# VH-VL binders against Soluble guanylate cyclase 89Da (Gyc89Da), part 9

Target 1, 197 residues: Soluble guanylate cyclase 89Da (Gyc89Da), of Drosophila melanogaster (Fruit fly) (q9veu6r1to197)
Amino acid sequence: MYGMLYESVQHYVQEEYGVDIWRKVCHIIDCKHNSFKTHQIYPDKLMPDIAEALSACTGESFDFCMNFFGRCFVRFFSNFGYDKMIRSTGRYFCDFLQSIDNIHLIMRFTYPKMKSPSMQLTNMDDNGAVILYRSSRTGMSKYLIGQMTEVAREFYGLEIKAYVIESQNDISGGTAGPIKLTDGPLTVIVKYRLDFD

## First folded at step 23 (VH-VL)

Design j4 (from f6 with light chain L89F)
Fold by ESMFold2, look of step 23:
Structure j4 (fold): chain C 197 residues (1-197), chain A 119 residues (1-119), chain B 107 residues (1-107)
Amino acid sequence: as target 1 above (197 residues)
Amino acid sequence: EVQLVESGGGLVQPGGSLRLSCAASGFTFSSYWMHWLRQVPGKGPVWVSRIYSSGKRTNYADSVRGRFTISRDNANNTLFLQMNSLRADDTALYFCARTYKGHWYFDYWGQGTPVTVSS
Amino acid sequence: EIVLTQSPVTLSVSPGERVTLSCRASQSVDSYLAWYQQKLGQGPRLLIYKASTRATDIPARFSGSGSETEFTLTISSLQSEDFAVYYCFQYDFWPYTFGQGTKLEIK
């Protein structure tokens, strides 16, 4: 993952839990980086490793920490100018949901090595929506729920409840990143229900 | 001068309920995380519950999860602990305590309110 | 869970003496250790945090030292008001825990 994701985690862990917690986390994971560089690639496993360390220092669950990290990135958007891009997708949250794959294509101009998931709005009704997620990464369901709920809240003033309806090749509550169950990687497929209100 | 004053303790039968209050003064209450701890004579305190500054996030020790509810009223500078389904081993002196956001050690405690659970 | 073992459990001492209290952790807590004083009928009072940093308004006769697994609280010249129970507390790893206490009694 690009350093910008980890910059957001460091910033909000320090702000919400204190600088001493971040120092403890770095000691636990033996992190040699004093800061993350926005455009540099870092190992994907670093995200769940930070979540486990934060959990061990604070008593928050691993799943809460991963959700929190997803929210951190959305809160951090203004430092990268992406808040304007999200607002330009339309007036409604579903306009954003339909635009996610296009947003990822635009971002790859700046971040060529970005491994963007496919996020497809498959159903919409008066009470919510269904999103089909496809990625090479496992263990990201709580992180994405954090991202989607924070986008809805921050940019659309909408409270949503997001949860997994169905998943394939994903590891819940555990390790994030691609897994090799055979000689080749499998696609992670997750169906999310988003309840509006 | 910082003050934390607990109240609401007493004698109850097993299965009963109590609501503890902690009145805070002399500091900016909303800048602090608040906790309940309890202590049995001859032993060190044991952490019971935490509530962050906004009141939106709470944590509980496993021994009280589902039975105790921590809450805070930032407008009236008051911390609460609703204690349901009380057991004999909940008998203790209950303290409220504060931590400055990000510090993780308790820098001020109340005087405690006793809770006794017996038939 | 990190267990803190304090020694001695009880210490009988006269005013004016130098007192040393020990706290041993079952695993390293780096320097994330605090010391509390508790008098009968009162809540604990923070004395030392981060192993050696004196809290605000704590008399200079109180000092803390140590790191990792072994920590010491020293009272250089015991005053009559210092008779109390003393607890160490670790806040490195969840759940945070207290020692069993050292009771400092008048001889």
Scores: ipSAE 0.677, ipTM 0.875, lowest interface PAE 1.4, mean pLDDT 88
Fold by OpenDDE, fold request of step 24:
Structure j4 (fold): chain C 197 residues (1-197), chain A 119 residues (1-119), chain B 107 residues (1-107)
Amino acid sequence: as target 1 above (197 residues)
Amino acid sequence: EVQLVESGGGLVQPGGSLRLSCAASGFTFSSYWMHWLRQVPGKGPVWVSRIYSSGKRTNYADSVRGRFTISRDNANNTLFLQMNSLRADDTALYFCARTYKGHWYFDYWGQGTPVTVSS
Amino acid sequence: EIVLTQSPVTLSVSPGERVTLSCRASQSVDSYLAWYQQKLGQGPRLLIYKASTRATDIPARFSGSGSETEFTLTISSLQSEDFAVYYCFQYDFWPYTFGQGTKLEIK
């Protein structure tokens, strides 16, 4: 994943929990990076490692930390001037959900090595929506929940409840890789329910 | 002067409930994390619960999770601990304490309010 | 969890004496150690944080030292008001824990 994601985590972990917590986290995971470069690629495993370390330092659950990181990204991304891009997707939150893949396509111009997931809105009703997530990455299910929740709140003034209803080939913490179902790449599949409260 | 004053302690039967309060003064209450700790006579304090500044996020010790609820009223500078399904082993002196954001240690404590759970 | 072991359990001393209290951690806590004083009938009072930094309004006679697993609280010249129980506290790894305490009593 690009350093931008990790920059967001660092920034808001420091802001929310203090610089000492970040120092401890870095020490625990033996992070050799004092800072993340926005356009540099870092190992995907670094994210759950940070979450685990943060959990160990603060008492927050791993899932909470990953969720928090998702929120961090959205907040950070907005401050980077990408808020217009999100708002341009549509008037309603569901419009955004349907446009996530397009957003990623646009982002690839700036981040050409980005391995974006596939997001599909499969169902919509008066109370919420169902989305299908596909990716080669593991352990990011709660991260995405944080992202979706934060986008809903900040851009659409909507408080949503998001939760996993089905998960295939995904393990919390990213300790296990996806299962190869075909001769193709390994795929993680997660189905989310979003309730619009 | 920073002050934390606990109240609401007392004698209760097993299975009963109590609501503790902590009145804060002398500082910007909404800027601090707040905690409940408890202490059995002759032993060191034990952390019970934490609530962050906004009140949206809370944490609990395993021993009290599902039974205790921490909350805060920032407008009235008050911290609460709702204790349900009380047990004999919940008997202790209960303290409220504050933590400045990012410091993670307790810089000020109240005098405590006693909770006794006995049949 | 990290266990903090304080020594001695009880120390009988006279006013004016130099007092040294020890706190040992079961694993490294870096410098994220605090010391608290608790007098009878009162809540704990913060003395030292980050192993060696005195809290606000703490007399200079109190000093903290150490790192990793070994920590010391020193009272250079014990005053009559210093008779109390002293606790070390680690806030490096969750759950945060206190030592069992050292009681300073009058000899």
Scores: ipSAE 0.897, ipTM 0.963, lowest interface PAE 0.4, mean pLDDT 94
Fold by ESMFold2, last read:
Structure j4 (fold): chain C 197 residues (1-197), chain A 119 residues (1-119), chain B 107 residues (1-107)
Amino acid sequence: as target 1 above (197 residues)
Amino acid sequence: EVQLVESGGGLVQPGGSLRLSCAASGFTFSSYWMHWLRQVPGKGPVWVSRIYSSGKRTNYADSVRGRFTISRDNANNTLFLQMNSLRADDTALYFCARTYKGHWYFDYWGQGTPVTVSS
Amino acid sequence: EIVLTQSPVTLSVSPGERVTLSCRASQSVDSYLAWYQQKLGQGPRLLIYKASTRATDIPARFSGSGSETEFTLTISSLQSEDFAVYYCFQYDFWPYTFGQGTKLEIK
């Protein structure tokens, strides 16, 4: 993952929990980074490792920490122009949901090594939507829920409840990043239900 | 002068309910995380629950999760603990305490309010 | 969870004496240890945080030292108002825990 994701985590962990908590987290994961560089690639496993360490220091659950990190990234967007990209997708939150794959294609002009998931709006009704997620990354379900709920709140003034209704080849905690797959499937598939109102 | 004053303790039967209050003054209440702790005579305090500054996020000790609800009213500088399904091992002196955001140690405590659960 | 063991359990001393109270952690807590004083009928009072930093308005006769697993609270010249129960408290790893206390009594 690009350093900007980890910059967002460091920033909001320090802001919400304090500088000493971040210091403790870094000690637990044996992290040598004083700061992350926005355009540098760091191991995917750092994200859940930081979440586990934060959980051990604060008593927040691992799932809450991952959700929080997803929210951190969205709040961090204004530093990197993503807010303009999101606003340009249309008036309604479902316009954004329909545009996510196109947003990722556009982002590759700035972040050419980005490995983006596929996000498809498969169903829409008066009370919400269903999103089909495909990725090579495991363990990101709560992180993505955090991202989607924060985008809805920040950019559309919409409170949503997002949850997983079906998943294949995914893991929920502890371990993240590409698993060395010898006999396993090559794609993580998750269905998210988004309840509006 | 910082003040935290607990009230609402008393004698209650097992399975009963109580609501504790903590009145705060002398500081900016909304700048602090608030906690409930409890203490059995002759032992150190034990943490019960935490509520962050906005009141929207809470945490509970495993022994009370699902039975106790912490809340705060920042307009009236008051912390609450709703205790339901009380058991004999909830008998203790209950304190409210504050932590400054990001500090994680309790820098001020109230005097405590006693809760006794017995039949 | 981290267990804090305080010694002695009770200490009988006279005013004016130098007093040292000990706290041992079951695993390292770095320097994230605090000391509290509790008098009968009162809530705990913060004395020391981060192992050695005096809290606001705490007299200079109180000092803390140690790191990792071994910590001490020293009262350099005991005053009559210092008779109380003293607790150590760790805030490095959740759940944060208190020691069982040391009761400081008049001899």
Scores: ipSAE 0.705, ipTM 0.889, lowest interface PAE 1.2, mean pLDDT 87
Fold by ESMFold2, fold request of step 24:
Structure j4 (fold): chain C 197 residues (1-197), chain A 119 residues (1-119), chain B 107 residues (1-107)
Amino acid sequence: as target 1 above (197 residues)
Amino acid sequence: EVQLVESGGGLVQPGGSLRLSCAASGFTFSSYWMHWLRQVPGKGPVWVSRIYSSGKRTNYADSVRGRFTISRDNANNTLFLQMNSLRADDTALYFCARTYKGHWYFDYWGQGTPVTVSS
Amino acid sequence: EIVLTQSPVTLSVSPGERVTLSCRASQSVDSYLAWYQQKLGQGPRLLIYKASTRATDIPARFSGSGSETEFTLTISSLQSEDFAVYYCFQYDFWPYTFGQGTKLEIK
């Protein structure tokens, strides 16, 4: 993952929990980084490793930490102009949901090594939507729930409840507990239900 | 000048309920995380519950999860602990304490309010 | 869960003496160790945090040292108001825990 993701985590962990917590986290994961470089690629495993360490230091659950990291990235967006890009997809949250794959394509002009999941709006009704997620990454379900929830809140003023309704080839459906990202030939497929409130 | 004053303790039967209060003064209450701890005579304190500054996020010790509810009223500088389904082993002196955001040690404690759970 | 073991359990001393209290952690807590004083009928008072930093308004006779698993609290010249129970507290890894206490009592 690009350094921007980890910059967002470092920033909001320090802001919400303190600089000493971040130092503890770095000690646990044996991180030699003084700062993350926005456009540099870092190992995917770093994200769940940070979540596990943060959980051990604060008593928050692993799932909460992963969700929080998803929210951190969205809160960080405005520093890089992505708030304008998200708003340009349309007036409604479902316009954003239908545009996610196009947003990733546009972002590849700035982040050419980005490994983007596929996120397809497959169903919409009066009370919500269903998203089909496809990726080579496992264990990201809570992170993505955090991202989608924060986009809805920050950009559309919408409270949503997001949860996994089906999963294939994911680590326990992206459930609680420490996770380890690993290379594998299998494609992760997850259906998310988003209930609009 | 900083003060934390607990109240609401007392004698209650097993299965009963109590609501503890902690009145805060002399500091900006909404800048602090608040906690309840308890202490059995002759032993060190044990952490019970935490509530972050906004009141939206809470954490509980396993021994009280589902039975106790921490809450805060930032407008009135008051911390609460609703204690339900009380057991004999909940008997202790209950303290409220504060931590400055990001520090994680308790820098001020109240005087404590006793809770006795007995038939 | 990290266990903090304090020694001695009880220490009988006279005013004016130098007092050293020990705290041993079951695993490293780096320097995330605090010391508290508790007098009868009162809540704990923070003395030292981050192993060696005195809290606000704590007299200079109190000092802390140590790291990792071995920590000490030193009172350089014991005053009459210092008779109390002293607890160490670790805040490195959740759950955060207190030691069992060392009681300082008048000889």
Scores: ipSAE 0.700, ipTM 0.885, lowest interface PAE 1.2, mean pLDDT 87

